# VHH binders against Asparagine synthetase domain-containing protein YML096W: the designs that were tried, part 8

Target 1, 314 residues: Asparagine synthetase domain-containing protein YML096W, of Saccharomyces cerevisiae (q04489r210to523)
Amino acid sequence: YEVTSEIDLNFTSLSEVSKNLYAVLRDSVKKRVESIHPRHIENSPIAVLFSGGIDCSVIVALICEVLQENDYKCGKPVIELLNVSFENPRTGLFPSDTPDRKLSINSAKTLQNLYPNVDIKLVEVDVPYDEYLKWKPFVINLMYPKQTEMDLSIAIAFFFASRGRGFLTSLNGERTPYQRHGIVLFSGLGADELYGGYHKFANKPPHELVEELTRQINNIYDRNLNRDDKVIAHNGVEVRYPFLDEYVIKLSTAEIPINFKVNKLILRKVASQYLKLDGISSEPKRAIQFGAKSAKMTKDGNKHGTDLLKENRN
Key: E = the ipSAE of ESMFold2; O = the ipSAE of OpenDDE; V2 = 0.75 times the mean of E and O plus 0.25 times the DockQ between their complexes.

## First folded at step 1 (VHH)

Design g09 (framework vhh_gocatamig_d2)
Fold by ESMFold2-Fast, scan of step 1:
Structure g09 (fold): chain B 314 residues (1-314), chain A 126 residues (1-126)
Amino acid sequence: as target 1 above (314 residues)
Amino acid sequence: EVQLVESGGGLVQPGGSLTLSCAASGFTFSSYALAWYRQAPGKKRELVAGIYSGGSTVYMDSVKGRFTISRDNAKNSVYLQMNSLRAEDTAVYYCAKSQETYRYFDESGTLSYDYWGQGTLVTVSS
């Protein structure tokens, strides 16, 4: 794949390209939802890895649009938004204090209000520090050959999210235990690589952005998919990646001008113009390990993100 | 605190040349993108050219090959060299500082830029 270096200053082109991207993303989601038997959707929810940010919220909205095309006899279809949050003794933060938890609560309310015919459940997956320590060695083994601190912080967040053991919080603040039932899990992976969402892409000039996005998308299978598939699949789920659909990748790399990818402009335009996600489309992207606070979990967690894991350091 | 002061505007014949200069103060110049916008009477303000802190540039189609934007970080200045001027280039030209580093925004301009110069008039005689 080669990311185009084309620059387009026509505001009308942005709207036209946004419409095309919306159509191709919706078809991508539709293919993946329709591969799930309708009876299973009624009895087994669809799960989504959810931070409350734009990538996953766009996917949730598109799933809702697709589900509304089907008539279900056994009540509303269910979507499980799996939001992971870690107790971090180094920072003193509880799971309720993480940026992703706060954003997820607000974004889930927005989605619930937009799609009242879908039962959208925010599953608050709280990870106590003792649970993190218990499962850390296991996740390190699952993510092999990836061995950096950054890989571990991402993998451990995905591991606990995909396990799906958490709580539902009612309007009066009562929390009841909940276990994920969905066997198909949707992920926003690919959006950062296609539309410039990583922190290092923020405020980058177009010539640097072309080089960075080209590198990222061509390495996505080796870098992210192999690791994430192993960790998530261990918990008995099949993961779906709508942003990595061949038609989505082709349109996004070949036909979207590079300046429309600065701080995910094109994706934010799709979210605001076609999905009524105006409040969500203005939120800055955080990597899952930073928003969930799974990074630097140990008391001496001053390791660089690319540093190799040290097996005897605990 | 932040100031952008344009100079170099004036009256020229079609086919002539002008260089606009923008002197900046009150911020870390090298960290921000700068842009030139123009507005003709009764028309929308439009992006003419932009330059990122790293030196990469963007131009509107009608000025490509005729206009060149450049910056001098040592002098805290941004320039617009205008060649082969046409009657339709007649407008008030504004210098703008990006609200954020390393980026530019859409044609509306107002949401992406936090400080603007007072403008300098360019008139291309018919």
Scores: ipSAE 0.000, ipTM 0.123, lowest interface PAE 19.1, mean pLDDT 75

Design g10 (framework vhh_gocatamig_d2)
Fold by ESMFold2-Fast, scan of step 1:
Formats: structure tokens, C-alpha cells, sequence
Structure g10 (fold): chain B 314 residues (1-314), chain A 123 residues (1-123)
């Protein structure tokens, strides 16, 4: 794919481009929801990797819109929002204190209020440090050939999130154990590469931003998908990537002016204008390993994210 | 991958001065803390001086006022200016770098180490 270098400084195309992006994203989600057997929707809810941020919240809202088109005889369809958070002895943080957990609670309430005909469950996946240590060697093996500390911190977060053992918290703070039932998992992967979510993109001249986003989207399979698919699939889950739909990528690369991708402007516009996600659309981006606090877990926790894992170093 | 190359070591008389340099390869230098450690024969490795990504410095008590650590992010380099050298400063000096959240100092927190450069202070 080739990212367009067009610039629209007067914002005259913003409304039309936002409307078109909403339409192709909704169609992308619809195709993936409708590929799930109706019996599975009734008996196995749809799961979503959930940080409470704009990318995954847009996907949840679109899933809700699609589900509302169907007549469910056995009650409300269920969506499981899988929010992972780590006990981190290095930082002293409890899972309840992570940025992603706090944002997820707020975003889930917003979505529950917007879609009362969908049973939206926030599954708080708390990872104790001893569970992390138990599964760490296994995840390192699964993520091969990826061998960096950053890859491990991301892979382990996806592994535990997709495993889906957590808690539902009531309004009064009572926590009830819950296990994921959904066999299909939706991910917001691709949004950063298409709409400029990484902070380094905000400071680039337009021509360099075009080159960088072109590189990122064409390399996403090798950088992210290969790793993520391996660790998630092990837990018996089939992953869906709505942002990586062919038509979404084509529109996003060819039809969206480059200046609409600074700080994900175009995606935030879709979220606020078409999905009523005003409070969520203003939240800053955090990578999953930092929001969930899976980075810096050991006494070697000060290693840079690009450094090779000790178990694979010679 | 970050590689560290030290230079500037050698033989110097007591009271003399010496400047150690450490050059790093790679573009991740600006967010890393940098440190100079030393190890004398038969002794444990000890922190001499450190400088954070924000420019905050730390020094071992016995070198305060004599040694100065500085960094040049444009050249990916860190320097240790050593003045008023003493026989007790004789050691192999190592450059080290790593990402230090909360700026905790300890040799196990540094992931990249140079090969070391020998400093001998004797008459």
C-alpha cells in the first residue's frame, strides 16, 4: 500500500472522509461478526481486547450496532471486554492501579450506557506475579522468532488477556470470578499504523510521515500479527482485525489526507461524530505493555525494549 | 544493537588528569542513563559516576569535586573528566548504559557494557 501525501489544511473534506471511514469500518466489523455461527453468539459471546482507548472502543461500538440488527430470541447478546493488568513487584502497582484498568472502567460504563440492549461485561484479567513467572518461559517459546524484551511484554499481555480468567466488579465493588466464553476475539491492531497513533508520528514533516506510515502498514504482518496470532491462538481463540480489512486499508491509505492522521484526528472524529464516544475520543494513546504494566517485571526490568531476552542471548 | 567503545585510559602520575570517552552506536541514546563503573583487581565493581537522560548526575563520595561526568547526545558519547588522580583510582573503568525508571543505580540494571579501559595511577 501507498499512503497519500494529500493535505487538506481547510478541513473541507473532513466530514465526507469521516463518513466514508465510518461506513467501511462498520462493514468490516459486520463481515467479521456475521462470520460467527449464530449458535456461538448465543452460547459464546464476542470477546474484545480492551484497554478503554479509542481503537478498541470504536470496534466495540460498531459490534454493538451490528448486533442490534439481529433478533435474539434468548436474550441480549454478550460482549466480553478483556482488560489485562499485571501485579508488578518492580513498581509496587496492583492491577487495580494501572492506567488501562482505570480507563477501561470508565469507557466500559460509557459503552454500557450507549448500548443497553447489549450485555457488555468488563472482564478484569488480573495477573499475579507468580502466574507471570509460571507462563513466561512458555510465551517466550511461542513468540519465536521474536526475541526482544518489548516483544515479550506485549506477547505476555495478549496471552493472559486472551486466556480470559478474571473478575466482574459490581457497582458496590464486589468481585465475582468470570471465565471468557467467547471463541472469537476482536483486536484494534492496525489503527496506529493507519491513523498515526505513535507519538513519534506527531513530530514528523508531512512527507516523512507519509513514508513512515507507508512502511508501518506494509510491515505490520512481520512486526505484530505473526507474534500476536501465535500467543492468542494457543488459548483456543480466533482473532479478528477489523482495521486490517482490505477496504479499510485502501480507503485509509488512499483517501485520507495526511494531516488528518496527526494524533488520530480522523479516527477521533468518527468516534465523536458517529459513535457518541466524546469522552473516549480525547484520551491519549498508551501501548498495551505500559498501560497494563507488563513491562519491567523482573530485576532486569530496566532493560530497553529492543534488548534481546537473556534466555535467547549468547 | 548498542555497542560501547571506551577510550582515553593509560598511565598517569598522582595529581594528574585524564579524560575517558565512551562512544555508543545506535539512535536510542537520548533516553538512556549512562554510567562509569570501575573494578580494581580482586575487588567488586563499583559505581563511579552516572548521568540520567535528563542530565541529573550522581557521584561516588570519594570522587566528588574531582571527577565530572558529561554527555553529548548529538555524538552519542559520554565523558569522564578525572582530576587530582590518586593511587586508589587505579582500576579498569567500564562504560555502561541502560533504561533506568526511577533512576535506581546498580550494575545489574545496565544492559550494555564496554570492554573496559585500564587507568593506572602510579609514580
Amino acid sequence: as target 1 above (314 residues)
Amino acid sequence: EVQLVESGGGLVQPGGSLTLSCAASGSIFSIYALAWYRQAPGKKRELVAGITSGGTTVYMDSVKGRFTISRDNAKNSVYLQMNSLRAEDTAVYYCATGYLPDYEWGSTYFDYWGQGTLVTVSS
Scores: ipSAE 0.000, ipTM 0.098, lowest interface PAE 21.4, mean pLDDT 76

Design g11 (framework vhh_gocatamig_d2; at its last look DockQ between E and O 0.03; V2 from the best seeds 0.00; counts 0 for: pae E 17.4 > 2, placed apart)
Fold by OpenDDE, look of step 5:
Structure g11 (fold): chain B 314 residues (1-314), chain A 122 residues (1-122)
Amino acid sequence: as target 1 above (314 residues)
Amino acid sequence: EVQLVESGGGLVQPGGSLTLSCAASGFTFSSYTLAWYRQAPGKKRELVAGISSGGYTVYMDSVKGRFTISRDNAKNSVYLQMNSLRAEDTAVYYCARHVPYSKDFYGTFDYWGQGTLVTVSS
């Protein structure tokens, strides 16, 4: 795929482009929802890796729209939002007190209010530090041949999230243990790569941004999917990537001006214009990957994401 | 049985307009991407325009600004409004259904209509 270098300085095509993007995203989600067999509402087949950010929120909203169009005879369809949070001994913060968790709660509430006909469940996956340590070696083995700290941070978050062991919080604040039932997991992967969601891109000139985004989207299978799929598959779930639909990628790379791909501007426009996600669209992106700050849980706070994992030479 | 039936073709003068229609049956129309193709004498069949289930549209470069593809899900129909017609637009126009879940952007089409002839001539 080649990312276009076209610039729309006056944003004259923003409305049209956002409309088109909405259409292809909707189609992408629709295809992926409709292909789920069997659709036993009773089994709550759909879960979403959920950080509370714009990417996953857009996916949830689109899923809800698709579900609402389908006359489900058997009650309210269920969507499980899987949010993982780690205990951080360094900061003393409990998983429930993390900014990412708070964001997820707020975003979930927004979505619940927008789609009252869908039973949206926020599954709070709390990971104690001891549990993190316990499973860390296993996850390292699963993600092989990837071996960076960043890889571990992302992989372990996906491992626990996809495991789906957590809590539901009632309106009264009561927490009850909950195990994920969804067997199809939706991921917002690809949104950052398509629409310039990484902070490091915000200050890049257009030509550099084009190069970077081109590299990102073309390497996404090797860099991300292999790792993520292995880890998630271990938990017996299938992961689907709506943003990596062929139509979505092609439109996004070739037809969206590069200046619309700064800080996910075009996605935010879609969210606000077509999905009524104004509140979420204005929030800064907190990727599950970075929000879990799992890499910073270790006393060696100075580890760079690009650092190789130290082989515990037992 | 899946059926696509084109209509609206005919003889038109250069600069004229014509609207093609394709009536679909035998499948959930709203779930499918549809497209118009054309084949001129001695030439290969080529994509003219496509429209996704969600309404995203694509056009070949030579028809951009002149042709408009649209759909009416309630009528299970797809349309091609052709304006400013040129002699080079002369062809048999075909309606096609896109294969579901194809990874090919202009992917494989599994059903075709019989075609309707458009002749642009003075």
Scores: ipSAE 0.015, ipTM 0.299, lowest interface PAE 8.4, mean pLDDT 86
Fold by ESMFold2-Fast, scan of step 1:
Structure g11 (fold): chain B 314 residues (1-314), chain A 122 residues (1-122)
Amino acid sequence: as target 1 above (314 residues)
Amino acid sequence: EVQLVESGGGLVQPGGSLTLSCAASGFTFSSYTLAWYRQAPGKKRELVAGISSGGYTVYMDSVKGRFTISRDNAKNSVYLQMNSLRAEDTAVYYCARHVPYSKDFYGTFDYWGQGTLVTVSS
């Protein structure tokens, strides 16, 4: 893929490009929803990896739009928003206090209000520290050959999120245990690589941003997909990646001016103009391991993300 | 070195049949999802059919009942049997390898073949 270096300083193409992105992204979601047999949708919910941020919220809204095109004889179609949050002894935070949990509660309410004909369930996946310690060695084995502290913190967040054992919280605050039923899981992977969502992309000059985004998208399999897919698939779930659709990638790399990727401008524009996600579209990006607080959980919290795991150092 | 090599394309009359083959090398074939895509002149590349490591298949609507995807893990090959061919099936057909463990057939891929031309014309 070659990311375009074109700059549109007057923002003259922003509305047209955002309309085109909305169209190809909706088509990408529609193909993936419609590949699921209708009986499975009616009897097995669709699951989504959910942080409450713009990437996954756009996917949820598009799934809702697609589901609303068909009448379902078994009542409302169900979407399970899987939100993972860790007890972190280093920081003293409970799962309820993490940035992703707070954002997810508010974003889920927004989506539930926008799509009353879809049963949107926010599944709060709380991971106690003792559960983290119990499963840590197993996840390290699953993610091999990835061996860094950063890879572990991301892999373990996806492992517990996709496992989907959590709680539903009612309006009065009562929490009821819930287990994921959906066998198809939608992931927002690719949005940061296509639309410049990482902190390190902020304030880069256009030529450096072009080089960085080109590198990220061309290496996504080796950097992210192989790790994430293995740990998610272990829990019996088929993952879907709408942002990695061929037409989404082609439009995003070839036809979106590079300056529309500063702070994910183009994706935020789609969210606000076409999906009525104005409140969500203004929230800052956080990587899953930081929002869910799966990073730096021990006295070794000063480890760099690229540092090798202790038992695998040579 | 991962390689996907397509063969079996050619000129065929409407209503005829062709079998496309994709020979794979450089990886553990049985562990991967494979797919056939096509691209006609001036049109977008589109998914025709996909087959998972476990044998689960997906087809585009316009080829359902006419095309059959299959695999032979012992021969490191995936096949597309095309029956009742129409002028609209004229395209370059590509074999693609999808990410391991994923059943997403609609864009999660890491290697493509060079393509084989299928022309349906009288």
Scores: ipSAE 0.016, ipTM 0.420, lowest interface PAE 5.3, mean pLDDT 80
Fold by ESMFold2, look of step 5:
Structure g11 (fold): chain B 314 residues (1-314), chain A 122 residues (1-122)
Amino acid sequence: as target 1 above (314 residues)
Amino acid sequence: EVQLVESGGGLVQPGGSLTLSCAASGFTFSSYTLAWYRQAPGKKRELVAGISSGGYTVYMDSVKGRFTISRDNAKNSVYLQMNSLRAEDTAVYYCARHVPYSKDFYGTFDYWGQGTLVTVSS
């Protein structure tokens, strides 16, 4: 893929481009939901790796729209929002009190209010520091060959989400243990790479932003290759990536002006204009950000997402 | 059209053995990871074993040492040798293709077979 260098100084195409992006995203989600139903898995809840950010909230809203198009005569369709929260021993934050969890609760409430005919369950996947330490070496071994600390944080969050074990919390704070049994998990991976979601992009001149986003979207397939192989060995889940649909990537790279790809402007426009997600906070902004919280939990305390993991095997 | 066809299931007494086969067609078999999953009635589908394009194998803990996954790229086939079978191994066994690299992700497994039933009973 090549990201266009086109700049639309007057924003004259913003409305048309946002409409076109909404359409291809909707189609991407639709075919990934419909491929579950006809011949694969019936009555299995769909899950979303959920941080409360705009990426995953757009995916949830689109799934809900697709589910409401179909007639499920046995009851409400169910969607499970899997929010992974890690205890941070350096700051003393409990999994239940992290910023990711608080934002996820608010975003889940917004989605539940928008789609009352879908049973949207926020599954709070709490990871104590000792459980993180227990499984960290195992996940590192699953990632061979290793890539970066960012890859580790993504893989750890995926690992705990894919177990599907957590809590449902009622409005009065009562928690009930919950175990999902579905095998399909949706991820917002790709949105930051397509629409400029990382803060480091905010000050780049347009030509550097074009080069960086082109590099990132082309690298994302290589980074997924061996992670998925290792995950099938342990977890048996199917992960769907609507932002990595061929037509979504083609439109996003070739037809969206580069100045609409700062702080995910175009995706936020789609969310507000077509999905009524005006109130969804962008802090933390990414579905994979709780992986970054996981990387922050290391004893070194200053690891970056691009640092290579230390090899302790030979 | 991508096809995965399982065979070799049947009724076996505890302690017995079966070999499952999965015949693949419609894609370059040697470049893909293949896996066996199983699902007992009312249970979650679970990974049994996987084999990468390079021959790296993984197993769920409860079958390690009893089951062996293998592949034959010349015959476009993946196999599961199941020894020392137990009643808990009773399930429908599915062959699945994992996409080792794709520009478009449906999920980690984009094609599944129809399944073959394995029943372990006295």
Scores: ipSAE 0.000, ipTM 0.127, lowest interface PAE 17.4, mean pLDDT 74
ESMFold2 (binder alone), look of step 5: mean pLDDT 82; pTM 0.828

Design g12 (framework vhh_gocatamig_d2)
Fold by ESMFold2-Fast, scan of step 1:
Structure g12 (fold): chain B 314 residues (1-314), chain A 124 residues (1-124)
Amino acid sequence: as target 1 above (314 residues)
Amino acid sequence: EVQLVESGGGLVQPGGSLTLSCAASGFTFDDYALAWYRQAPGKKRELVAGITSGGSTVYMDSVKGRFTISRDNAKNSVYLQMNSLRAEDTAVYYCAKTRYGYSLKHEYSGMDVWGQGTLVTVSS
């Protein structure tokens, strides 16, 4: 794919492009929801990797719109929002204190209020440090040949999130153990690469932003998808990537002016204008390992993200 | 006309001090981050110090504790106070403005307006 260098500094095309993106993204979600066997839709939840941020919240809202178009025999359809948070002994943070957990609670409430005909469950996946230590060697083996500290911090977050063992918290604060039942998991992967979500993109001039986003989207399999598929699939879920739909990629690369990708402007516009996610559309993106606090779990937290794992240095 | 003009460069002895100034015009100064870069002979241009629109600062490891970046929004100016200068600090120093708003980027490519540069020579 080749990312367009078109610039629209007066924002004259913003409304049209936003409407077109909403349409193709909704169709992408619809195809992936409808490819689930009807029996599974009616009797099993759909799961979503959920940080409370704009990428996954847009996906949840679109799933809700698609589900609401169908008449189901078996009551309200269920969506499981899988939010992972780690106990981090280096920083003294507990899972309840992570940025992603706090944002996820607020974003889930917004989505629940917008879609009362869908049973949206926020599954709080708490990872105690002892549990992290127990499964760390196993995840290292699953993610091979990936060998960096950054790859481990991301892989371990996806492993525990997709495992889906957590809690539901009631309005009075009571926490009930919960296990994921959904066998299809939706991921927001691709949004950062298509719409410029990483903070390193914020200060690039248009020509360099074009080059960087082109590189990112064409290399997504090697950088992200291969690693993520290995750890997620191990937990018995089939993952769906709505942002990696061929038509979403084609529109996003060919028809969205490059300046609409600064801080995900185009995606935030879709979220606010078409999905009523105004409160969510203003939140900055955090990579899962930072929001969930799976990065720098040990007291030697000064290790660089590209540093090789200890087991491979010894 | 969007412009950055540096001043204050010169010859200074090791251990000495020098203050660089950068005067900005043609844009809303308060809305942008600004940075000082340097380029020594035979080396790549590197970020020395940066300051956001809100006043947060970043420094290259080798200058931290010796150099101080500051801004005066009323005067549309950014400054680099250089103390305890070393021979390794010899370079042409450039003032630069971010292309997109208040944030900083360590990569050269994040800047859209550059000054002409001012030479700093540290030698005995």
Scores: ipSAE 0.000, ipTM 0.108, lowest interface PAE 19.9, mean pLDDT 77

Design g13 (framework vhh_gocatamig_d2)
Fold by ESMFold2-Fast, scan of step 1:
Structure g13 (fold): chain B 314 residues (1-314), chain A 124 residues (1-124)
Amino acid sequence: as target 1 above (314 residues)
Amino acid sequence: EVQLVESGGGLVQPGGSLTLSCAASGFTFSTYALAWYRQAPGKKRELVAGITRGGSTVYMDSVKGRFTISRDNAKNSVYLQMNSLRAEDTAVYYCAADYFSTGLQYSPDTYEYWGQGTLVTVSS
C-alpha cells in the first residue's frame, strides 16, 4: 500500500471523503457482522475490544446501525464492550483508576443513549496482580516467537480482555459478575496506522507522515496481527478487524488527503457527522498496555518496551 | 498557551449593526479554520459563520446576506460584521478555532479551541 501525499488545504474534499469513508467502513462492519452464523448472533452477543476511544466507538456505532437493520426474535441484540484494566502495585493504581476505564464508562453511556434498541453492556474486566502473575508464563509461551516486554504487556491485556470475565456496574453503583457470551470479537486495530492516531504525528511534515504511515500499515501483520490473533483465538474467540478490510485500506491510503490524518481528524469528522458521536473524547491516543496499565507491572520498572523477556518458550 | 479573546459585543437596536473581533495567540493562526458560534439562554451552541485557512466562508441560512466573516492573518484576528440585527440574534457569541472544521454540519464538539464569549443583545 502507498499512502497518498495529496494535500487539501481548503478542505474542499472533506465532506465527500468523509461520506465515502463512512460508507466503506459501514460496509466493512456489515460484511463481518453478516459472516456470523445465525445461531450465534441470535443466542450470543457480539463482543468488542473497548477502550472508549474513537476507533472502537466508531466500530460499536456501525455494529449498532447494522444490527438495527434486522429483526431479533430473542429481544434486543446485545453488544459486550470488553474493557480491561490492571491492578498495578508499582504505581498503586487499581483497575477503577486507569485512563481507559474512566473513558470507557463515559463513551459507553454515550453509545447507550444513542442506541436504546441495542443492549450495550460495558464489561469491566478487572485483573488483580495475583491473576496477572498466574497467567504471565502461559501468555509468554502463547505469544511465541514475540518476546519483548512491550509484546507481553499488549498480549496479556488482550488475553484477559478476550476471556471476558468481569463486572457490570448499574446506575446505583452495584457490580454484578458477568462472563462474555459472544464468540466473535471486533477490534479497532488499523485505525492508528491508517489515520495517524499517535500524538507525535501531529507535528510531522507531510513527507515524513506519508513515509511513516506507509511503513506502519505495510508492517501491521508482523508487528500486531500475528501476536494478537494467537492470544485472542486461544480463548475460543474469533477476531474481526474492520479497519483492515481491503477496501477500507485502499480508500484510506489512496483517497484521503494526508493533512486530514493529523490527530485522526478524518475519523472525528465521520464520528461527528455520520455517527452522532459528539462529545467522545479527543484525548491523545494511548496504546492498550498504557491505558489498561498492563505495562511495567514488575518491581523492575526501568525495563524498556523493546527489551527481551528473560523467559522464553520451553 | 492558546487564547481566543472576543470583543465588540453590546446592546444594539433591531436593524442596527455590530462588529465582533477575536484575537488569537498561541498557535499558527494562518493554518487554522475559524468560526463564530452563538448560544442563546437554554439553547445549544449553533454555528453562525466559518472561514477556512484559504478564505472560503460558510454561513447559517438565517444570517446569510446580513453577516460577513473575515480574517486577518497578519493580526491573528477573525471578525464578524453583523448587519440588520434581529431580536433572535441575541446570544453569547463565541470564537472557535479548529484545524479541519469547515461547515454547518460540524458539531461544536469538533472545535479544538474556544474563547470565553461576548454578549450581543438586540432590543429596543
Scores: ipSAE 0.000, ipTM 0.127, lowest interface PAE 17.7, mean pLDDT 78

Design g14 (framework vhh_gocatamig_d2)
Fold by ESMFold2-Fast, scan of step 1:
Structure g14 (fold): chain B 314 residues (1-314), chain A 126 residues (1-126)
Amino acid sequence: as target 1 above (314 residues)
Amino acid sequence: EVQLVESGGGLVQPGGSLTLSCAASGFTFSSYALAWYRQAPGKKRELVAGISSGGSTVYMDSVKGRFTISRDNAKNSVYLQMNSLRAEDTAVYYCARELYDILTGYSDEHYGMDVWGQGTLVTVSS
C-alpha cells in the first residue's frame, strides 16, 4: 500500500470522500457481522474492545446499523463494550479515574441513546494492582517473542479487556458483576495507521506524514496484529478488524487526501455526518496503555517503552 | 449563515501592542474551537494561536509569552492580545473555526478549519 500525497486545502472533496469511506466501512463491518452464525447473534452478544474513542465508537455504531436490519425473535441483540482500567499505584489513580473509563461512560451513553433497539452493555473491567502482578508473568510468556515494556503495557490491557470480567453500572450507581459472553470481538485496530490518529502526526508536514502513514500501515501485522491476536485469542474469542478490510485500506490509502488524515479528520467527519457521533468525534486520541493506565505501573516508573523486560530472558 | 469577522488590525510601532477581535455568528459558538492564523506577503498561512471550546490553548513558538488568545462565549467572540510586537509579526491575520473542537500544533496550517474570516492587516513598522 502507498498513501497518496494529494492535498485538498479547500476541502472540496471532503463530503464525497467521507460518503465513500462511510460506505466501505459499513460494508466491512457488515461482512464481519454476517460471518457470525445468525443464531449466535440472536443469543450471544458481539463484543467490542472499547476505549470510548472515535475508532471503536464508529465500529459500534456500524454494528448497530447492521444489526437493526435483522428481525430478532429473542429480544434485542446485545453488544458488550469491554472497557479496561487499571489501578496505578505510581500515579495514585483508581480504575474509575482513568481517561478511557470516563470517556467510555459518556460514549456508551451516546450510543445507547442513538440505538435504543440494541442492548449496549458497558462492561467496566477494573484491574486491581495485585491482580495485575498475579497475571503479569503469564502475559509476558503469552506475548513472546515481544519483549518491551510498551508491548507488555498494551498486551496486559488487551488481555484483561478480552477476559471481559467486570461490572455493569446502573443509573443509580449500583454495580453488578458481569462476564463477557460474546465469542466474536471487534477491534478498532488500523484506524490510527490509516487516518493519522497518533499525536505525533498532527504537526508533520505532508511529505513526512505520507511516508510515516505508509510505513505504519504496511507494518501493522508485525507491530500490532501478531501481539494483540495472541493475547486476545487466549481468552477464547475470535477477533474482527473492520479497518483492515482490503477495500477500506485501498480507499483510505489511494483516495483520501493526506491533509484529511491529520488527527483523523476524515474519520471524525464520517462519525459526525453519517453516525450522529458529534460529541465523540471531537475527543482527542489516546493509546490504550495511556488511557487505561497500564503503562508505568511500578512505583519506580523509570523504564522507557522500548526497554526490554527483565523477566523474559529466553 | 455562518460568519467570522475580524477587527482591530492596524499600524503599530515595534514593541507596541494590539488586540484583535473576531465576532462569530450563525452557529453555537461555545461548541467550537477557534484559531488565529496569519499570512505575510509571499509566505504560507501559519497557525498563530488556538483555543478549544473548553479553554485549552496552543501557540506558535515565536509568539509564546507575547500573545494571548481568549474567548468570550457570551459575546460570541475570540480575541488575540499581541504584546511586544516585532517586524516579523507583520501579516494579514485570519480567524478560523475548527470543525471538531480539536487543536493541532502550530505547523498544521489547515487541519479541520472549515470557516474563515476575510482577514485583518497588522503592520509593525517604525
Scores: ipSAE 0.000, ipTM 0.157, lowest interface PAE 13.4, mean pLDDT 77

